# Designs tried in a protein design chat: VH-VL binders against q8ixk2r445to577. Part 54

Target 1, 133 residues: q8ixk2r445to577
Amino acid sequence: FFGMLQNKGLTDYCFDYNPPDENQIVGHQVILYLCHGMGQNQFFEYTSQKEIRYNTHQPEGCIAVEAGMDTLIMHLCEETAPENQKFILQEDGSLFHEQSKKCVQAARKESSDSFVPLLRDCTNSDHQKWFFK

## First folded at step 3 (VH-VL)

Design F8 (framework fv_retifanlimab)
Fold by OpenDDE, second read of step 4:
Structure F8 (fold): chain C 133 residues (1-133), chain A 121 residues (1-121), chain B 111 residues (1-111)
Amino acid sequence: as target 1 above (133 residues)
Amino acid sequence: QVQLVQSGAEVKKPGASVKVSCKASGYTFTNYYMNWVRQAPGQGLEWIGVINPSGGYTWLDQKFKDRVTITVDKSTSTAYMELSSLRSEDTAVYYCARAHEFRYGSTFDYWGQGTLVTVSS
Amino acid sequence: EIVLTQSPATLSLSPGERATLSCRASQSVDHYGISYMNWFQQKPGQPPKLLIHGASNRATGVPSRFSGSGSGTDFTLTISSLEPEDFAVYFCQQYKNYPLTFGGGTKVEIK
């Protein structure tokens, strides 16, 4: 699967990654932004290694969850996907992070008008449902 | 409420180093970027660099890449900026500034009170 | 780096008057329809205060008399009717690319 990763509950919002430094793509947080399909910032790939890959740059980036965190941070992809980069995109649209055993949920950042994908306890909420478009 | 409290004024000789601290409170420290900006007396603002406290990733202006180190202590919610090989032109008020969520933390919504660093022979 | 040029350097006005501040970028600060430009207000002895982000969005608590406009390379901060507390220095700042850069500032002073 590849393309825009769109949330079902938070209508018209997609995974978005657009660091200010195009030559340094790791270390920033993945956010949600209105789906625009205009460029590479919203292009992701779900790989056979269960990665969510940002492959518009070399070296390629992969979404990771750092220890104790609930945010999605861009790391470098590895030959063998590390445990903190493994996600299961299920048939029902839920995006499950294997290591934390939590689901990715579209959420409003506290004290902000911004939206971000956050790890939360898995529910049947549409805010935890994702699809590639 | 969000607060950024910086360390006190410093007076240094040329060639010395200075380390300014910025203690954050009122929010989840690791969820926001921390920037460092300086302002020479009567002059404009100059961006130094930024750190993502969660992973410790830093981005610096090339002008400072060899002299500046930005770090954090997550256990104390404190960010640090160390500037080495000080010069007279480094005399300035140094600010820490928390980044807004928009554009991955490149908008500064909260600032420390500033730390005056004076470099004089 | 993206160089920001603010004009005028000093703007002398009276309370109640309209202030128009310009910020010009050496290259476009737009990306996918978004303009990555901030405006700050700074008073003596204080850190800068965020006024506008994304070229036209007022920060929380900022009075409606402040407005930002523009795109590409040309941006404007407008104060519709100056209040006594508005006399200060104003900076634009781009966050399109690293390094982040600030304009030289415009001082709005009492005429």
Scores: ipSAE 0.017, ipTM 0.672, lowest interface PAE 7.3, mean pLDDT 91
Fold by ESMFold2-Fast, scan of step 3:
Structure F8 (fold): chain C 133 residues (1-133), chain A 121 residues (1-121), chain B 111 residues (1-111)
Amino acid sequence: as target 1 above (133 residues)
Amino acid sequence: QVQLVQSGAEVKKPGASVKVSCKASGYTFTNYYMNWVRQAPGQGLEWIGVINPSGGYTWLDQKFKDRVTITVDKSTSTAYMELSSLRSEDTAVYYCARAHEFRYGSTFDYWGQGTLVTVSS
Amino acid sequence: EIVLTQSPATLSLSPGERATLSCRASQSVDHYGISYMNWFQQKPGQPPKLLIHGASNRATGVPSRFSGSGSGTDFTLTISSLEPEDFAVYFCQQYKNYPLTFGGGTKVEIK
């Protein structure tokens, strides 16, 4: 699958990665922003290795979550996907992070009106359901 | 409520190192970036760098790359900025400031009270 | 790096007057329709206080007399009617690219 990764509960919001420089993609947090329909910074690919790739960059970026953390961070893709970069996109639209056993949820950032994808305990909430447009 | 509390003033000799702390409270420490900014007496603001506490990833202004290390201790919700090889030109108030993720929502909405570092003999 | 130039360096005004502060960037700070520009207020002995983010959004608790406008390379902070507590130094700051940069500041002082 590829395209804009949109939230079912927060219907107008998409995964968004807007690095300050295309050559410095590692370490920044993945955010949620209003879907603009243009691809680019909101264009992602879900691979057969369970990676979520940021394909607008060379070398390609892969979304990861470090042990004990709940934020989604951009890393460089590896030849063999490490465990912290594997997400299972389930039939119901949930995005399950294998290493942590948690689900990606659209969440309001504390002290802010901004939204970000965070790892949370898995529920049947529409805020944890994602689809490619 | 959100609060950033910095360590106290320091007086150092040229060539020494200084490590300033910034203890955060009132929010989830790993969900926000922590920036370091300095201001020489009577002058403007100069960005030093930023850390993403969730992974410990840092970005520094080129001029500080050889002398600055930014770290965090997640267990105490504390960020640190260490500046080595101090010069008289490093005399300034050093601030920590919280920010959202880069670009969308990247705001310096809360600042520490500042730490005066004086470099002299 | 993106250089921010603020003008004037000093504004001498009386309470009740309107203040208009300019910030010019050496290159566009816009990306996908968003302007990555903040405005801060600083009083002597205090850290800067966030006033405006994203060029035009007032921070929580900031009075409505403060407004931000502009896009691309030219930005303005307006204080519609100066109160005594508004006499301070104001800085613009871009967050489009690293390194993050600040303008030189505009001091709003009593005439």
Scores: ipSAE 0.217, ipTM 0.764, lowest interface PAE 4.8, mean pLDDT 88

Design G1 (framework fv_retifanlimab)
Fold by ESMFold2-Fast, scan of step 3:
Structure G1 (fold): chain C 133 residues (1-133), chain A 119 residues (1-119), chain B 111 residues (1-111)
Amino acid sequence: as target 1 above (133 residues)
Amino acid sequence: QVQLVQSGAEVKKPGASVKVSCKASGYTFTDYWMNWVRQAPGQGLEWIGVIYPSGGDTWLDQKFKDRVTITVDKSTSTAYMELSSLRSEDTAVYYCARGYKSFPYFDYWGQGTLVTVSS
Amino acid sequence: EIVLTQSPATLSLSPGERATLSCRASQSVSTYGNSYMNWFQQKPGQPPKLLIHDASNRATGVPSRFSGSGSGTDFTLTISSLEPEDFAVYFCQQRDYWPLTFGGGTKVEIK
């Protein structure tokens, strides 16, 4: 799968990676932003190794969650995906993070109208359902 | 065991080009980033650039972008750094250094290649 | 580019003493709870050797007397009790931002 990774509950929002500087290599948070259909910062690839790859800028990035954290951050991809970079996109649209056993949920940042994907206990909420467009 | 073995010392004239090699062994070459760093005699470390061997993608420090080319030969597990338009201030020991997977901290280094630029 | 300033330039100590080395970044190298600062040791005629990665994690085979701490812009490498083999130059290096940059080094020498 390729394309924009869109939220079923926050219908107009997609995964977006727009670091403040294109030279920023690791550690910056993946956000949610209005889906624009232009690719670029919203173009992701779901791989057979269960990675969510960001291929718009070089070097290629892979979404990861670091131990003890609930935010999705950009790491450099590895040829063999580490556990913290593996997400199972399930039939119902749930995006399950194998290492933590939690699901990716569209959530509002505290004291802000901005939205981000965060790890939360798995539920049947539409805010935890994702699909490629 | 992991080893990075670099080519031997070079003496060049100003204006020439030099190509330093770094042969990797003991790990899957395409899984790790390969960095190039130089050190002028008695001075500090200066990062030149990096290559991701699997894709061939490179990132260079802006001061070197017009003079440096980093390449790999996956069949021989060898990385190359070519520096053109050499000046006396390019005299330095040049190191290759492996970046650990998704985290580019340099866990293994080559022995270094002394490049001397003299007129 | 991120400028890393190491202090002092030279630290003169005796074996058995504690060494505290500072590295200050011109902007934060900590993002979302992680600090992307590494430390290297270099002896004359040898390549640098990784000691600490990501502020506080000791590299494989590095003695427990070496520890790293800090976040944001201020980082410290501590050697709790200097051994003869620890007299060397130490460099900090950030990996949060392209280009990767090193500090100017701190030389730990015998008093």
Scores: ipSAE 0.007, ipTM 0.567, lowest interface PAE 11.3, mean pLDDT 85
Fold by OpenDDE, second read of step 12:
Structure G1 (fold): chain C 133 residues (1-133), chain A 119 residues (1-119), chain B 111 residues (1-111)
Amino acid sequence: as target 1 above (133 residues)
Amino acid sequence: QVQLVQSGAEVKKPGASVKVSCKASGYTFTDYWMNWVRQAPGQGLEWIGVIYPSGGDTWLDQKFKDRVTITVDKSTSTAYMELSSLRSEDTAVYYCARGYKSFPYFDYWGQGTLVTVSS
Amino acid sequence: EIVLTQSPATLSLSPGERATLSCRASQSVSTYGNSYMNWFQQKPGQPPKLLIHDASNRATGVPSRFSGSGSGTDFTLTISSLEPEDFAVYFCQQRDYWPLTFGGGTKVEIK
């Protein structure tokens, strides 16, 4: 699967990654932004290694969850996907992070009008449902 | 009503393989995790692994990674646990147990399958 | 793996008495403000039955005399007043780390 990764509950919002330096793509947080399909900031790929890959730039980035964190951070992809980069996109649309056993939920960023994907306990909320478009 | 019905008791020799089945009904099979747990006679519970039927993704305890295969048949809503290279210490009651929604809470259990390994 | 130690191994009580069962984890099983400890009841010849999930939530159909508490590494299952049908083995189980693990169990027997 590839394309825009859109949330069902937070209508018209998609995964978005816009690093300050296009030549240094790692270490920043993945956010949610209005789905617009323009540019390269909203194009992701779900791979056979269960990665969510940001492959519009080289070297390729993969979404990871760092220890003790509930945010999605861009890391470099590895030949063998590390445990903190493995996700299960389930049939019901839930996005399950294997290592933390949490689900990715669309949430409002604290003290901001922006939105971010965060790890939360898995529920039936549409804010935890995602699909590629 | 949710039901998990397992296959009958098995008697095997050391070195053989056994495949236990768990037929699910009363819910959408592909929406819930399916766990496998065993219990040796008079002992505690030991988690073996889990599978998400929709995608076939599995997690296994490292102890079993080389000998256990967990699979599903979505068309019959049946989960399978195959254990190879059987040893006497594998003698136990094997249970399938449903997870709650997208996580393994073990809210429903099969009746158990006794697997006896003896010479 | 997370090791869960249950105490006591055996608890001898009479109907009507209060039962307090302990489960200690080798490391914290609390994350993101939640505690990922479950409790099960098992009777001879039967599979385990879910009683409590996530430290303090009773499963569907579980009587109010059963309650769970605790966080971090220390958890407790309490039966406020034992009924005859409550004499069984009780297991704790954590879901914070792979692999999932169970405690050794506490047998609640009639005095």
Scores: ipSAE 0.029, ipTM 0.675, lowest interface PAE 4.7, mean pLDDT 91

Design G2 (framework fv_retifanlimab)
Fold by ESMFold2-Fast, scan of step 3:
Structure G2 (fold): chain C 133 residues (1-133), chain A 119 residues (1-119), chain B 111 residues (1-111)
Amino acid sequence: as target 1 above (133 residues)
Amino acid sequence: QVQLVQSGAEVKKPGASVKVSCKASGYTFTDYWMNWVRQAPGQGLEWIGVIYPSGGDTWLDQKFKDRVTITVDKSTSTAYMELSSLRSEDTAVYYCARHLYTGKFFDYWGQGTLVTVSS
Amino acid sequence: EIVLTQSPATLSLSPGERATLSCRASQSVSTYGNSYMNWFQQKPGQPPKLLIHDASNRATGVPSRFSGSGSGTDFTLTISSLEPEDFAVYFCQQRDYWPLTFGGGTKVEIK
């Protein structure tokens, strides 16, 4: 799967990664922003290793969750995907992070009108359902 | 049938502001982004910015961020582009064009609005 | 911003000849196999018209003699056999990164 990773419940919002500069491409939080269908910031690939890749920069970035955290951050991809970078995209659109046993949910960032993907207990909420466009 | 109809030609003095309108019909206005592009006489195309009509969010080229405001009136399905502090170099035909994010971009354009900046 | 350079600036050919137009980007406009390059045709006194989207996909109603190809930084628009109505200026446009940018255009003149 390639494309914009769009949320079913938070209509018109997609995974978005806007690194602060070209010299520090990884280590920042993945956000949600209005889906615009324009290249780099919103283009992701779901791989056979269960990775969500950001291929705009070299080396390639892979979305990861650090132990004890609920935020999705950009890390360097590895030849063999580590467990913290594996997300199971299910047929119902759920994006399951097996290492934490939680699902990715569209959520409002605290004290802000901005939105971010966060790990939450799995539910049937449309805010936890994702698809590529 | 889809149409984007723009306001008529304008002649402005240096330092003035101009506001160009683009009225959409034949589709759901809030489903598509609306872009603004200009073209100086005999020259190429220059992208100004885009607005998402449903939420009002805009992205502008850095060259225009301090002088351009893009807005919409959802009740009349109309987008507006206002350019301030006009210079002779701003003389151009200004176009609106809709953006379909599912692989079609600028599939419909307005007819263009000539803005002339002169004394 | 991504700079697009089109060549040649002017192409003068007779009806029936093949036209090949180039667009070169200052950096890649391809992301993992998808190339975010569009082509537009503009006739005198008219707004631009979409011909090709995403490098090689022909827009609805566009004749089969128009084709697009390329990836990364090098893109080509080909008109296999020029018709008189193909007299126009052709622009490439990238949508890979903000701001959207256009090439300077190639003018196709029928001899």
Scores: ipSAE 0.008, ipTM 0.636, lowest interface PAE 8.1, mean pLDDT 86
Fold by OpenDDE, second read of step 12:
Structure G2 (fold): chain C 133 residues (1-133), chain A 119 residues (1-119), chain B 111 residues (1-111)
Amino acid sequence: as target 1 above (133 residues)
Amino acid sequence: QVQLVQSGAEVKKPGASVKVSCKASGYTFTDYWMNWVRQAPGQGLEWIGVIYPSGGDTWLDQKFKDRVTITVDKSTSTAYMELSSLRSEDTAVYYCARHLYTGKFFDYWGQGTLVTVSS
Amino acid sequence: EIVLTQSPATLSLSPGERATLSCRASQSVSTYGNSYMNWFQQKPGQPPKLLIHDASNRATGVPSRFSGSGSGTDFTLTISSLEPEDFAVYFCQQRDYWPLTFGGGTKVEIK
């Protein structure tokens, strides 16, 4: 699967990654932004290694969850996907992080009008449902 | 209503193979993972493996990697567990059980299939 | 693999009494503030039935007399007042690590 990764509950919002420096793509947080499909900032790929890959830039980035964190951070992809980069996109639309045993949920960023994907306990909420468009 | 209906009891000789089926109904088959668990007479439960029907990905306990094959037929909403090179210690009731990564593991089970291995 | 040890192996009690069942894991099954331990009830000739998921959450339709607690390596299933239909075998099961593993079970029998 590839394209825009759109949330069902927070309608018209998609995964978005826009690093300050296009030549240094790692270490920043993945956010949610209005789905527009421009600038390649919203193009992701779900791979056979269960990675969510940001492959519009070289070297390729993969979404990871750092220890003790609930945010999605861009890391470099590795030949063998590390445990903290493995996600299961289930048929029901839930996006499950294997290591944390939590689900990715669309949430409002604290003290902001912005939105971000966060790890939360898994529920049947549409805010935890995602699809590629 | 959710139902998992398994195939009937089997009697096999050592060295033979057995294939147990589990037909799912009452829910979207591809939305849930299907597990296989066995229980020897008077003993505890032993997890064998799991399959994600949508992608066909499987995870098996290392103990069974060389003898077990788990498959699905999406067109009939049926999961299969095949165990080869049967031994007497493989005598057990074999269960299929679904789960979703929502915290509610193994919420629905098949009725079980007794597999007896004897000379 | 994670080894789950249940105690006691057999618990003999009368209806109305409190039952306390223990499950100890060989290592912690708590991660990111959650504890990934489930409890099942099994009666003869039937498949297991989910009672508790993730240490302390009752499954749908499970009576309030059933409760789960614990974290890390030590978990407890409590039946506040035993009903006749509660005499059965109870299993704990962890879902924090692959492979998934079960405890050996505790048989709650009538005294």
Scores: ipSAE 0.011, ipTM 0.605, lowest interface PAE 9.8, mean pLDDT 91

Design G3 (framework fv_retifanlimab)
Fold by OpenDDE, second read of step 12:
Structure G3 (fold): chain C 133 residues (1-133), chain A 119 residues (1-119), chain B 111 residues (1-111)
Amino acid sequence: as target 1 above (133 residues)
Amino acid sequence: QVQLVQSGAEVKKPGASVKVSCKASGYTFTDYWMNWVRQAPGQGLEWIGVIYPSGGDTWLDQKFKDRVTITVDKSTSTAYMELSSLRSEDTAVYYCARSYFPKTGFDYWGQGTLVTVSS
Amino acid sequence: EIVLTQSPATLSLSPGERATLSCRASQSVSTYGNSYMNWFQQKPGQPPKLLIHDASNRATGVPSRFSGSGSGTDFTLTISSLEPEDFAVYFCQQRDYWPLTFGGGTKVEIK
């Protein structure tokens, strides 16, 4: 699967990554932004290694969750996907992070009008359901 | 209402194979994972493995990797557990159990299938 | 694999009494601030029934007299006041590591 990763509950919002330096794409947080279909910052790929890959830039980035955190951070992809980069996208749209055993949920950023994907306890909420478009 | 209905009791000889079925109803079969757990008479519970019906992905305990095959038939919403090279110590009640995500709790269980292995 | 040790093996109590069941893991089953320990109740001839998930959350329909606590390697299931229907075998189960594993069980019987 590839394309825009759109949330079901928070309609019209998609995974978005816009690093301040295009030549250094790692270390920043993945956010949610209005789906615009212009490709650059909203194109992701779900791979056979269970990665969510950001492959519009070289080297390729992969979404990871660092220990103790509930945010999605961009890391470099590795030949063998590390445990903190493995996600299960289920048929119902639930996005499960294997290592944390939590689900990715669309949420409002604290004290902001912005939105971000955060790890939360798994529920059947539409805010935890995602689809590629 | 969610229901898991398993096949009937089996009596097998050592070295034979057994295939237990678990028919699911009352929910979308492909949205949930199906686990297999067994319990020897008067003993505790032992997790065997799990399958995601949608993609067919499976995880098995290393103890069973060479003898157990877990499969599904999506058209009939049925999960299967086949155990080969049966031994007397395989005598147990075998349960199927549903979970929403990998490694999450088992919220619904089948009624169990007694498999007896004796010469 | 994670080994779960339950104690005591048998607990003899009367209706109305408090029951405290212990489950110890061979290593920590807490990660990312969560504890991945479940508790099940099983009665003769029936499959297990989920009581507590993730250390302290009661499953749907579970009476308030059941509670779970603990983190790391030590977990406790408490029944504040035993009802006649509570006499059964209780199992702990961890979901932090593959393979999933269960404790040996504690039998709560009538004194």
Scores: ipSAE 0.009, ipTM 0.632, lowest interface PAE 8.9, mean pLDDT 92
Fold by ESMFold2-Fast, scan of step 3:
Structure G3 (fold): chain C 133 residues (1-133), chain A 119 residues (1-119), chain B 111 residues (1-111)
Amino acid sequence: as target 1 above (133 residues)
Amino acid sequence: QVQLVQSGAEVKKPGASVKVSCKASGYTFTDYWMNWVRQAPGQGLEWIGVIYPSGGDTWLDQKFKDRVTITVDKSTSTAYMELSSLRSEDTAVYYCARSYFPKTGFDYWGQGTLVTVSS
Amino acid sequence: EIVLTQSPATLSLSPGERATLSCRASQSVSTYGNSYMNWFQQKPGQPPKLLIHDASNRATGVPSRFSGSGSGTDFTLTISSLEPEDFAVYFCQQRDYWPLTFGGGTKVEIK
């Protein structure tokens, strides 16, 4: 799968990654942004290793969640995907983070008009349902 | 052509309530946030709150939470801001302003509604 | 709440001169790659008009003489060469945290 990773419940929002400049690809939080259909910062690849890859810049980034955290952060991709970078896109649209046993949910960033993907206990909420557009 | 058209000026007594409307046209109403901002005469801008029209979710500045209600009527593409228990310091021009998170700031504003609170 | 302090309160300049306006936030309004600071122009009797969004991006139709810069807590709006229509009040606004807050404004007036 590849394309814009869109949320079923939060209509027209897609995964988006906008680093400060092209020389600082790693270490920043993944956000949600209104889907624009142009690819670029919203173009992601779901790999056979269960990674969500960001290939717009080099080196390639892979979305990860650090132990004890609930935010999605861009890391460098590894030759063999580490457990914190593995997400199972399930048939019902749930995006399950294997290491934490939690699901990715579209959520409002505290005290902000911004939205971000966060790890939450898995529910049948449409805010936890994702698809590639 | 995007337009936000607000209701006319209001004169109210202390303790009354006021409800200001903001009618949107020229875009899909549910795709954008609607903010409310006020400006007292000769003063700066003060954010009151915002509504996401598609879901109806609202976020208010804590100083207004007990007196302000923001609502929408999707069938008429109209947002409303109701402010109760009016005081003289609530005298201000009230604006609605559209935002398209996070791509644009407040890109279109209503013309403003002057609310005067006097005895 | 995030307090935005604009300086100077008033700039008295002539057409053709450069204007530099500062906005300082009490805490960072930058979140991993994005700086959620906007700039508005307001003329008497009119609503504010968006000039710059997200620190450095000019809004549609805004002349190239307007530019924004900065990140974290320190932001600048620059008008490279003032035109007569640029004499107005300018407000900064942060969108990173609720409540959304505005600076007190900088009035750019004719000398």
Scores: ipSAE 0.006, ipTM 0.547, lowest interface PAE 12.2, mean pLDDT 85

